# Ledger of designs, part 35: miniprotein binders against Ferredoxin--NADP reductase

Target 1, 346 residues: Ferredoxin--NADP reductase, of Oenococcus oeni (q04hb6)
Amino acid sequence: MDNEIFDIAIIGAGPAGLFAQFYAGLRELKTALIEATPRIGGQITALYPEKTILDVAGFLGISGRDLVNELKLQTDLVDSKTFLNSEVTNLKKIASHFEIEINHHASFLAKSVIIASGNGSFSPRKIDVPGSSEAEQSGMLTYLLPGLSEVADKDFAVVGGGNTAVDYAVELIDHDCHVSLIHRRDNFRAMESSVTKLKNSRRTNFLTPMKITGLSPKKEKLEIELQSVPDGAVKRVSVDRLIGGFGFTASSRTINQWEEFPEQFNQGFLTNEAQMTSIAGIFAIGDASIYPGKSDLIATAFGEAPTAINQAVNYFDPDRGGPQHSTSLNKKEVFKHDRIKSRYNS
Below, E stands for the ipSAE of ESMFold2; O stands for the ipSAE of OpenDDE; V2 stands for 0.75 times the mean of E and O plus 0.25 times the DockQ between their complexes.

## First folded at step 27 (miniprotein)

Design u2 (from t1 with D23E; at its last fold request DockQ between E and O 0.39; V2 from the best seeds 0.54)
Fold by ESMFold2, look of step 27:
Structure u2 (fold): chain B 346 residues (1-346), chain A 90 residues (1-90)
Amino acid sequence: as target 1 above (346 residues)
Amino acid sequence: SEKVTIRFEVRADSPEALWEALEKAMREIVMRAVQLGGEVYFEFEGNELYIEVEGVPKEVLERIAELAEKIARELAKELGIEVKVKIRIK
């Protein structure tokens, strides 16, 4: 990726960034979508993937997880690049371009930048025991609830002692799953009503006080090695999935160390009507942007994304011309994708 | 390494008021701590919000502690609820 020049670098793969990536593809721009974590979706998939969101235009209610899936389907229609596990560690102006440094090692150039994530992100605290990386890569260890269709009678383990773990366990038993709830203490620091519900359910198995000492993914199941906290006795259980239900981490990342760092107000980057920040050629949308009259809604971010993309084009290529609706683009090429055909013609 | 721990406890008559207070406290305190360069861990524990912040100078930790106390007072007044905060700088 050295020497590669993009039209637009989009920082953050939450809903705003994903839609910006899609729209930029409709404008035939060369874009890089940069996400520090291993997964797209931002805070919506991290904090409330299963909550129904009622105010996303065009949906009669949609879960956070399903919204991100729909946005991913859109990005699959365009030829663009997504860089996961890629934290932007510096942003520097080089002549007429911006140099974006990734993970303190690699860099590439872009003619403009769209910041689509706030100063930091919420990530689940991860389990760090022998076999945990392997279990996560296999998909048997996750840190968020799965889609709850077709999970009845599956065997889950959930580890943790606070609201996250207990709420995950409650949701799973409410969908007819079997749940082993693992915690290093006998007492849970969670809502009393939720704990009581778990204690009264024959689908709940309490494995306390115990800690996880190892994970071994097998052909069809995940083996969890447990150790009793008081006496060190070892126990093994086999489940379909393990969900980590610890709290969340957030950090400055290194964004506030950037050489080109736009002016902020109340943790957002101040933007004008073009979604441009205090630095020409750098734009902000969604949770990253603040301006008079801002509503912190996904619907608002979806409107901000096309504005930022079109104004970025105006910034680096003012003679290219203004925005066009998708209905005025080459419909033969866009509507030839099987995904579009199946949606309109099946 | 120095750290601050903050335990933000809310007593409210409804789950909706409880969650509103806890979420607002989390967003204001965590986001400011991150803006100041902190490395933050947080977890909701019943009617409490637990926050740890590290990776910044002690003076910054003290500013975060003062913010947490301010947010507790503001939420208690705004929402008409009881809010307690316990803070320890280690």
Scores: ipSAE 0.621, ipTM 0.898, lowest interface PAE 0.8, mean pLDDT 84
Fold by OpenDDE base, fold request of step 28:
Parts: C-alpha cells; structure tokens; sequence
Structure u2 (fold): chain B 346 residues (1-346), chain A 90 residues (1-90)
C-alpha cells in the first residue's frame, strides 16, 4: 500500500466532485477522486445523460453527457488520481489525517476529505442471467448509452419498459441504429410520445412480451436467448450490443458504517459557510451538502467546490498562500498535456 | 421481507413540469429512504415514479410513506400540478 498521503480525498465523481478535482489541481494539490461505480458523472450519467441542462452558467444548453465530458476533460488537465470501483466503506480520523477505507480491503490517507457523493450512488439494476457477467466484461452488455458518433446501422437491443429503456431506444434510432426493444409486457410505461415514435419507426423491433434468459458473447455479436412470457417459447436474437434500461438501486448502508459520520440534516451533510461539516477537515459539496438558503443546483455545487478546496487548504496548511485567480495561473506549469496547452495558449 | 412500494403519479401541463416534479420527488424520497438505511429501487415510468424500499423496519417504511405523501402535497401546491401517491406496505 503506497504510503501516499493525499492533500484532499474527494468522495464521489459527480459534477461537484469532478469540478473539485479540477480546482484542486489548479491549486497543485495532491488529490484523490474516489468513485464507487465504474463511471464518472454521478446522477447525470445515470439518470439523464441526454437531457439538456439549462441552468449552468456559460451554456445556452448542454446535455448531461456533454457536461460530464467537459468536466472530465478539465480534470485531465491537472495532476490528479481517480479511483473507480472504489466504495468508501469507512472514514476514520487518525491523528491529523483521515483514513479512507475502500472496499473493505484498501485504505488511502488524506489530510482532508470532501464529500461529493451527491444524492447517493445510483447503480443501474443489472441483468442477472447466464452469461451476463461475461457480456458486461466484453462491453457487449452495458447499462448506459455508448458514444453515438459511430453507431449508424448497428444492431442494438434495449431491455426495459420504463423511460430509461424507451429513451435509449429513441436515441439509438435517431442515430440510425436498429433497435430490438425487449420487455416483459406489451405495454410500456414511458412517455407516450416516445413510445409512439418507436412504434412508427421501421428501425424498432418490439420483442414483447419476452424476458432474457441467457446471453452468449461471440466474437462480433451478442446472442440473446429470450423466452416468451405467455407460452414459454424460446427465441434467439443476435445484436452488436445490449443495453440494460431498467431502474436504479440506491443504498447508503456503506456510508452509515463510517466511524467519522458528519451530522446530517434532511438530505445532506450540514455544512457551514466554509462548506465544512460537523467534523473538522471533512467538507461536503453539491447535493451532499445542506445549509440554510441553499439552492439545489449544479451551478451552486460549482461555487461550493472552490470554497471547500480553499477551506481544506486552510485547514491542513494554514500558511499556504491563498488562491490565485485562474487568469494569473501559468498554464504551462499547471497543465500536464501539451495537446490541451495548444487550445488554451492560442 | 417487508417493503414499501410507492407510485408517485404526476399530471402536469408540460413535459418540463412533469420532469421537474418527478425528479424532485425522486431526490427527496429516494435520498431520505437511503439515509434511513433503506435499499431503494426506483424507476421512471412515464408520468409515474416507482419506488421500492426494503431492508428497514416497518416503522421506517411507514415514515418513508408519510414522507412521500408530504412531498406529493408540497409539489402539488408549489407547482400547481396534480399529484397522486399510491402506497403499499407489504
């Protein structure tokens, strides 16, 4: 276990956590971003990647996916470490540092902690059938839409009957894909307009009422075994990818086991004007934070992130100089990669 | 295992208002259920938010149900929309 002490550990790779990571990098802080899921973007990535966000300053409108991508690109400019598939199972104060336990088997040390877990970790409900794990590992089974720039004329399957599945199917057909929509019922519980669009599309094949009973990843295609719900008849279809479009699971069982558990009020950790929780050296931002008069907006989270970072510095290194204005930063020293230097130096 | 099932049905005049209401309901109910130690499943189903909570005592399930009803009333008032909540504890 590398005895690496981080200046800041950020818990959660949602918009707030991503921006905090970037801003910490601008301050040349040794930062760890810790995310429980295999993906960044938090609730945006999980729930509404294709929805237009209108209330983020500087954008007329930006998709959830694009916002997350831009935030990720910012983080790539700075020296920071990201740990995915890393559930914080314990948070403990050890002398002047914090020990952050990951998945009950690893630990990180940090001088300060920023909780950016949002409204908890949302995990898509997974398909649990023979071959599902192998299909997921091969990338043939996913629970989010892939990048859609090069998917024209590909054969997708989407499984589900709610908004998620229907929205995925709509997005895929809008990018000239063929979609097999699998659901255990003939009736979909989604936006009527979206369902009508799918019904009127020649690119949509309805596989209803059917359930998936098995998956067989092959070299280029995923074979899906289906069973008819009413009569048990077996059907097999081959697609390029299967997308799980079910609902989401959420649990805080892990957070509730933390030895250092800050005071909560309503839906978040109670924070002061410094974004500090009831525990000195532990901060919270975004939907993980609550204080009087807070607006629950991504834009607010972006304001809270610098506050938390700067106050964290004051906590662990009070003699360190204050933040510099971003316009005064030497981009050549702060940014890692030359390719992005060219965009900002032009 | 005892669970609460919540169907939060919204009738709004616009898709935007519908989404706002459903998203707010999701945030408030799901987060509170998670904070109370529940295992939550939720799904958006057209004009409905479907929520299942399990893994907590019946008393906690009842509190989550009461919260859902409260949120429904608040949203209906704040947004000027019709909200119906169907709750089942099993």
Amino acid sequence: as target 1 above (346 residues)
Amino acid sequence: SEKVTIRFEVRADSPEALWEALEKAMREIVMRAVQLGGEVYFEFEGNELYIEVEGVPKEVLERIAELAEKIARELAKELGIEVKVKIRIK
Scores: ipSAE 0.643, ipTM 0.911, lowest interface PAE 0.5, mean pLDDT 87
ESMFold2 (binder alone), look of step 27: mean pLDDT 87; pTM 0.868
OpenDDE base, look of step 27: ipSAE 0.627; ipTM 0.902
ESMFold2, fold request of step 28: ipSAE 0.489, 0.528, 0.547; ipTM 0.841, 0.866, 0.867
ESMFold2 (binder alone), fold request of step 28: mean pLDDT 87, 87, 87; pTM 0.861, 0.861, 0.865
OpenDDE base, fold request of step 28: ipSAE 0.617, 0.632; ipTM 0.899, 0.906

Design u3 (from t1 with W19Y; at its last look DockQ between E and O 0.62; V2 from the best seeds 0.62)
Fold by OpenDDE base, look of step 27:
Structure u3 (fold): chain B 346 residues (1-346), chain A 90 residues (1-90)
Amino acid sequence: as target 1 above (346 residues)
Amino acid sequence: SEKVTIRFEVRADSPEALYEALDKAMREIVMRAVQLGGEVYFEFEGNELYIEVEGVPKEVLERIAELAEKIARELAKELGIEVKVKIRIK
């Protein structure tokens, strides 16, 4: 990786991290946004994409998905780098900089760090069977829905029995896909209306009660080996893609292994008025931060982000001057993106 | 390995109330379990939130279980939502 030193490394691409990235861009800082998962939006994307958020200023109500999309559009206005699938496995102080280790093999250098990891890393529960890693690498196994614009008449498998799997299956059949729904039980624990919709669809094949025992990526199809739960009978099916629709795992274990580990209270990093942790040059925002009187709101996290960015600048470059207001931004550059023009010209 | 399993079943009169209750349960139980150092698995299962916590001492597992019961009582009091909590510690 190029010997590039970032001004700021932001850990976590949730709402707080995304807004911090945008604001850092407004300050013309070399910023790296580092996210462990393949997606931005953090908990909102993972858990609450359709939840209406009412407590964000400037919106009467906005869905979690739409909020993340708007935040992403803001970040597109600035020059910044985003690194997905990049779990921060170590944080180390090296002289006046920080080394951020990713996935136990790669490292970034930054002058300052902002922890925006929320209350831990949320990851979909993965399928762990022979061939699962290869299937995931080939893109034949995913844990998120693909772009649905070109999925018509494709054969999908969805594995799971809860809301996630059932919702994925419903979405796929609504886009004219065929879905094989795999679950270890005959009974699904999902919204009854959704389950009924699937049962009434000719595009849904129920493979229950069955477990996946192996995956074999082929040229164009994924072969799935299944085992019947009650009798052990083996069945094989071929699909275009398999989607894992299990629950989520959450843990702070990886953060707890960092060499530079700021003081915590209730797994939040203790922060001062500058959003600085117990370690100079390391800041925390959003659910990753804790201080007296904090409100656990997205709106609060949005306020904390500029504070942390400005104080980070003061830390590594005290002579750079005060915060820039959005009014000083070159409007011509901000509106270069066609998507913004279309929204304001309509 | 010692773990706690929580089934948090919500009986709500509206989808909105259901989602609010499940959201509260997730935030208050799952996030707290992570804060306490737990490895958490959770899944939304219709009107239930299923939670597994491991990697912490038994005393902490018991505390998480008590928290789930507390949240159930709070939802009943605040929102008039009936909650059934099933807890298993192994």
Scores: ipSAE 0.621, ipTM 0.899, lowest interface PAE 0.5, mean pLDDT 86
Fold by ESMFold2, look of step 27:
Structure u3 (fold): chain B 346 residues (1-346), chain A 90 residues (1-90)
Amino acid sequence: as target 1 above (346 residues)
Amino acid sequence: SEKVTIRFEVRADSPEALYEALDKAMREIVMRAVQLGGEVYFEFEGNELYIEVEGVPKEVLERIAELAEKIARELAKELGIEVKVKIRIK
């Protein structure tokens, strides 16, 4: 991390944070989007990628995965910074700025802060076997689905036996990947329709009952050492990526108390109509915020994001003026996106 | 050390209703368990939510168990669905 000064630091890269990042870009603000996990999308991508969401404005229905993909396309239209694998471990007021501490050692400054991290931080349960730390550092072992636009015909392994692992495997075969599904039992405790889909797919290789006993990242592939549960026989397989599909952990140590920690009510940060918290210059949106009449919907968060961004500007730079519309962006740069170009170039 | 395990089972007519019920149960139980100082693991397993809580005294585990039973009854009544909970404190 550099010693940079941002206009706005946005904590959490779920749908609310992604839209806030996009809107801030329309206002030509310098933003940092900070996400503790290695991927954007927040919990919706991790827990419910296939769930159809009916109440997102502008969509008659959209999966969690597709919603995050559309939000990513929006953020690609603007010049902004995203910091993955970056847990905010402290927030401190210094003079007219906030110092945001990342991972207990790095920091940067922002003129204002938007808290967009939803209810609770859930960490995936990690694999702890010889070589797992090295595999994770190499990027070949992860615990969330990767971006799926360029994964066709790649070989994945997924380990686990519940909904998370089976849902990951289904998403991967739906994107033309090959998937080795590793579990210590022959049966999976997951939705029967999903398990049946995997059993009927030529892209699925079941490695059960087996457990992982070691990981060895190589230049091009990850080697996985497996042990048969009934007899201890050792088998080795080679894949492009391994995804841990176990459940999630939470504890009070994952809900940190920063030096600047706004007042909470019922697990949300209390805000006024400007989305400002009890601390001037710190705002909250989405599931992170609470106020009279609040509905905890993505649709509500999408309205809250522009309010918070514009009120943050009013806080640190009141002479900058009021909200800007999307038509105020540099139209030439925005219209270079393929989907926008095809709508207006032909 | 003492641990409570909770298996929260829902029968619903659609996957959407199932996910919403399980998600509501998960968030209410996990949030309270964390507030009480618990270390929580959870996983969705088909139509079931599996929760483990540890790192707190047995009396706190018993309060979490009582909460899980209360949530089961409330969800069953409010949503008109079948909800079962199985709890073990070891």
Scores: ipSAE 0.604, ipTM 0.886, lowest interface PAE 0.9, mean pLDDT 84
ESMFold2 (binder alone), look of step 27: mean pLDDT 86; pTM 0.856

Design u4 (from t1 with V34I; at its last look DockQ between E and O 0.65; V2 from the best seeds 0.57)
Fold by ESMFold2, look of step 27:
Structure u4 (fold): chain B 346 residues (1-346), chain A 90 residues (1-90)
Amino acid sequence: as target 1 above (346 residues)
Amino acid sequence: SEKVTIRFEVRADSPEALWEALDKAMREIVMRAIQLGGEVYFEFEGNELYIEVEGVPKEVLERIAELAEKIARELAKELGIEVKVKIRIK
């Protein structure tokens, strides 16, 4: 990892960053998509996955979750790298490259940088009990819903008492899962209709008032140690997955430490017509970018992404040529995707 | 240590108005708190937004509290909805 050189490093895997990664692939560029959280999709999938979005060209209404899935299908068609759980902790210019430090440890080089996330990132509050780190590394503990097409009849636990936990539990029940809902109190602070739905479902098991005191990942199941809040009695349950459904934490400390930190105005990085920031070779798109006439829409970010990619190429490799049509996706291999194949019967 | 807790309660006649108000309140309060150096926790709880801010002097916490009250008034006027805010500095 320390020895790789990328054409473009893209910071943030929200819709803007995902589309930038796809477009860079159409230009046959080597890209690194860097996301601090365990998942792609950015704030829209973290907070509002079921919000219907009406102003994305080509879709007659699409949920935030489905939009991210469509963008993922696009990025799967190109040869690119995605680094999840990877916080950019420093950005430094060295010679003709940028050094990108990840998690205060690893680093790699890129010829240019696109910032596709704003200041201050939101992270799920983590469960911190014996065994939680191992459970997370195994994939049995997560903080976001998994893909739901393959989860029927699985046993899930969800921990939390607000909208996030209750919404997760409802989604899982709606996909034929069994759900143990763990909370320190008998009362939930969530939409009453959702709580009522869970109480009326035979697939819901309320484990309240209880708290998690330990996690033990096994070969096929995760064992959860619970403690009754009133009397301290211990109970153990075994599930396929545990999902943390607490709230979110945020701090701005790591972004402000970058050696190469572009000029900001009103919480966005000032960019010119090329989407370039005050630092040559560093560009910004989406919520990270501000300029006269900026509209804060996903549609606008989708237009900004190709501009930033093409101008990044002009910055580090002007002989490569300007914008090109999607010739790299004409290969037969691209048309093997189920939906593309069905559309073209090939 | 000193902290401010903010409970932002919205009463709206549609889910769209509810989420618009909660989202705008979250973005404005949380982002400003982060800019002022705060460590923030937030969670959506039914029709409420819960925010905790710490890691800054009490004077900064008081400024964040004033911002939350200002945002409540502006959202109520702009969106034609009822917004209540409860603030506690501990």
Scores: ipSAE 0.607, ipTM 0.893, lowest interface PAE 0.8, mean pLDDT 84
Fold by OpenDDE base, look of step 27:
Structure u4 (fold): chain B 346 residues (1-346), chain A 90 residues (1-90)
Amino acid sequence: as target 1 above (346 residues)
Amino acid sequence: SEKVTIRFEVRADSPEALWEALDKAMREIVMRAIQLGGEVYFEFEGNELYIEVEGVPKEVLERIAELAEKIARELAKELGIEVKVKIRIK
């Protein structure tokens, strides 16, 4: 990676991290947003994208997905870099800056760090069978829905028995796909209406009760080896893509391996009134931060982000002027984004 | 390895009440389990939140189980939502 030193590295692309990235951009800071997963939005994207959030100022109600989209649109207004699929595996202080190790291989340099990792990393539970890694590398196995504009008449398999798998299957059939739904039980534990929709669809093939025992990526198709749960009978099916629709795994363990490890309470980093951790130059915001009287709200995280950014500036450049207000932003730049133009020209 | 499995089944009269209850369960149980150092698997299964926690001492698993029961009682009291909690510790 280029000898580029960032002013600030933000760890975690949840709501807090996204807003911090935007605000850092308003301050004309060279900012890196580092996210372990392939997606922004953190817990909102992972857990409740369709949930209506009522406790964010300025909205009567906004879906989790829409909130993340709006936050992303804000970040598009500023010059910043986002690094997805980048797990912070080490944090080390080097002289007057920090080295942030990514995936045990690459590193970033930053003058300051903001931890916005929430309560941990949320990752889809992966399929671990022979050929799964190869299938994932080829893109034939995914844990997220693909872009649906080009999926018509394709053959998908979805594996799982909960809301995630059933919702994926419903969305795929609504886009004229064929879906083989694989589950280890005959009964699905999902919304009854969704299950009924699948049962009534000619585009849905139920492969139950079956488990996946192997994957074989071929040139154009993914071969799935299945085993019947009750009798062990083997079946093979070929699809264009397999989507894993399981739940999520979460842990805070990855952070515990950092050389620079701030003091924690209940897996949150203890912070002062400046949102600074026990280590000077390392800040924490959102669910990653703990202090007396904290409200566990997204709205609070949005307040903490500017505080951390401003205090980070004070840490590495004390001679730099005070916080800039959004009103100082060049209106021409704000309106360059087509989506903003469409909202204000209507 | 010692593990707690929690099935948190919500009986709600509306989709809104269901999601409110499941959200509370997720925030209060799953997040707390992570905070306690657990490795957590969870899945939304219709009107049920399924949770597995491992990687912590048995005493902590028991605390998480007790927390799930507490949250169920709170939901019943606060929202009038019936919750059935099934817990297994191995």
Scores: ipSAE 0.489, ipTM 0.839, lowest interface PAE 0.6, mean pLDDT 86
ESMFold2 (binder alone), look of step 27: mean pLDDT 88; pTM 0.870

Design u5 (from t1 with E9T R11V K84I; at its last read DockQ between E and O 0.59; V2 from the best seeds 0.63)
Fold by OpenDDE base, last read:
Structure u5 (fold): chain B 346 residues (1-346), chain A 90 residues (1-90)
Amino acid sequence: as target 1 above (346 residues)
Amino acid sequence: SEKVTIRFTVVADSPEALWEALDKAMREIVMRAVQLGGEVYFEFEGNELYIEVEGVPKEVLERIAELAEKIARELAKELGIEVIVKIRIK
């Protein structure tokens, strides 16, 4: 167990968490960004990557996907660690530090915690067929897209008929994957342009109207048993991975019970002017934070992140001082990036 | 088990207005349903938000339905769009 103590553990890799990671890096803080899902971007990535975001200053409009990408590029400028597929299952205070339990097994140590998990956890609706649990455990069944850097010419299956499934299929074919799109109907209830793109693609195979009846993880491939809805005919296909592209479930039961659980109101954590929760050393930002007069905007979350980080430093190292204002931050690393150099050297 | 099904259809002239309406509807309806103790399923289906809520008394399902209708009216007015809400309680 790497006895590494982080200055800050950030829970949630949505826009607020990503910007917090960047700002913490600008302050030369050792940070861990911890995300339950295999992908950064939070609800933006999961629900509406194509949504135009209008509530960010300096942009007339930016897509959700592009915003997340730009935030990620900022984080690449700083020394920070990101841990995906890491659900925070417990938070415990140990002496002057926090122990963050991940997936009921691993743990991280941090001097402070920033909760950036949003105001609710949406869980993808799972496939419940013989072999689904085994397929999920093997990583052959997922409900979010994996990293797409090494997926060229792989065979994917996507199951679903709404925006999620269609968007996943589009993204996969844009990365030169082959996609088998499985749906119980011939008609998709998604954006027409996206459906048309899939229909015109040689990389898309439509398996409709069919339902999944079983999954069999093999050594290198996932075997999918399909049944035709109208006639009951059985078909088997083998793919590298299956992506579940259904909707999402939400319930009050999804609220993790931590040993150190801050006071909540309406699924958010109550915070003061320092973005600190009811527990000293635990902060909350973005949709995870609730206080009187808050504006529920991404722009507000971006303002809260520096506040929380600065106050976290004051909490664990009150004598450190340092740049509280963004103007005093050492931007040397930012100016070293090629995309920025090209802008300022002209 | 009593269940409410809400189909929230947005008729907008722009993708921006469409997603703004769908996002607001999702956040407000789903979060309120969860706060009221409901088990929620939701899915985006083109220009429609589909929501199912269960696990709460009929009176609570009716309150969620009323909320959805209210949000539809508010969004229609705010964004200058048409919103069609279909509700079924079983």
Scores: ipSAE 0.692, ipTM 0.924, lowest interface PAE 0.5, mean pLDDT 88
Fold by ESMFold2, fold request of step 28:
Structure u5 (fold): chain B 346 residues (1-346), chain A 90 residues (1-90)
Amino acid sequence: as target 1 above (346 residues)
Amino acid sequence: SEKVTIRFTVVADSPEALWEALDKAMREIVMRAVQLGGEVYFEFEGNELYIEVEGVPKEVLERIAELAEKIARELAKELGIEVIVKIRIK
């Protein structure tokens, strides 16, 4: 990661950051999306994946999970890098660039920075067993439900005993998946109606009381090694995906230690009309931004993202010219992508 | 090594009131604990919110406990619901 120079570093992979990453890709900018937790989606998928959101323009209601999936499909169309499990531990001005320090160790450079996460982002507690890093890198271990249109008849495992794990399992059986629900106790601390629904479904396999002791990604399946809590007996199961459904951690140990730390008000960074903070070249959007008249809505953040991207370009490359409408980009590489051709050339 | 555990139990007539209460309790307690330098773990467990805070002196844990009791009383009054809080410092 050393010596890479990005046009824009985007800190936080909630809806605002994801959309900013996509829009920057439409402008053919080199971006790094940096997320401290092992997953994208921010608080909406961490806390409210099941909640229908009524005020996202263009949707007559969309779940938090589905919204993030649509945003991820957009980001998959552009050439950008996403760094999960990567906390920004320092931000430093070096000549005309910013040095972004990751996890107190690695660093890279960017011409501008967009802060898209508030202080105290919530990170899911990770599965930490032999093979878990490899499983996560392969995409077979996640902390986020996938888009529901692609899950029919797939075999999932979900681990955990609280609301997150049980709600994930309910969503999966409601979409015709098979689900192994793994917990170290026979008792789940979740809504009784949800647990009853899982017990009454022939698609649910309870693997309790058991704990995961190892993960081995294979060609098409993930092998999960389990150990019975009472007697230590070992069992192995094979699934398409494993989803972590533990609780969340929060800490503020590093963010306010940045050398370039913009002025805050009421837990947000003060921004002007350009979404620029008190530090030239550093912008804030979404939960990270506060200004007179701000509405705390996803819709507002989606408008802020293009403004911040275009103003970042004006900051580091004013001769590049102003924004182009996406419809005027018909000959660009993005429009030749198979997903665009099949989805939007109706 | 000292930590506080806090368990909010909410009894509400609707899922919307339940989640409003749990969400508000989480945001006020977790964010304050983080602001005070705490290392926080939390989980929603049915109609309960479970919080652990550590990494701060005992007097800070006691302030967080007092805040949790205050928030429980305020939520019960504001939303017309029953809120039970159990707190243990060790």
Scores: ipSAE 0.607, ipTM 0.885, lowest interface PAE 0.9, mean pLDDT 85
ESMFold2, look of step 27: ipSAE 0.594; ipTM 0.889
ESMFold2 (binder alone), look of step 27: mean pLDDT 88; pTM 0.868
OpenDDE base, look of step 27: ipSAE 0.629; ipTM 0.902
ESMFold2, fold request of step 28: ipSAE 0.558, 0.545; ipTM 0.870, 0.870
ESMFold2 (binder alone), fold request of step 28: mean pLDDT 87, 88, 88; pTM 0.864, 0.867, 0.863
OpenDDE base, fold request of step 28: ipSAE 0.605, 0.621, 0.594; ipTM 0.900, 0.905, 0.896
ESMFold2, last read: ipSAE 0.596, 0.583, 0.592; ipTM 0.883, 0.881, 0.884
ESMFold2 (binder alone), last read: mean pLDDT 88, 88, 88; pTM 0.865, 0.867, 0.867
OpenDDE base, last read: ipSAE 0.580, 0.604; ipTM 0.890, 0.898

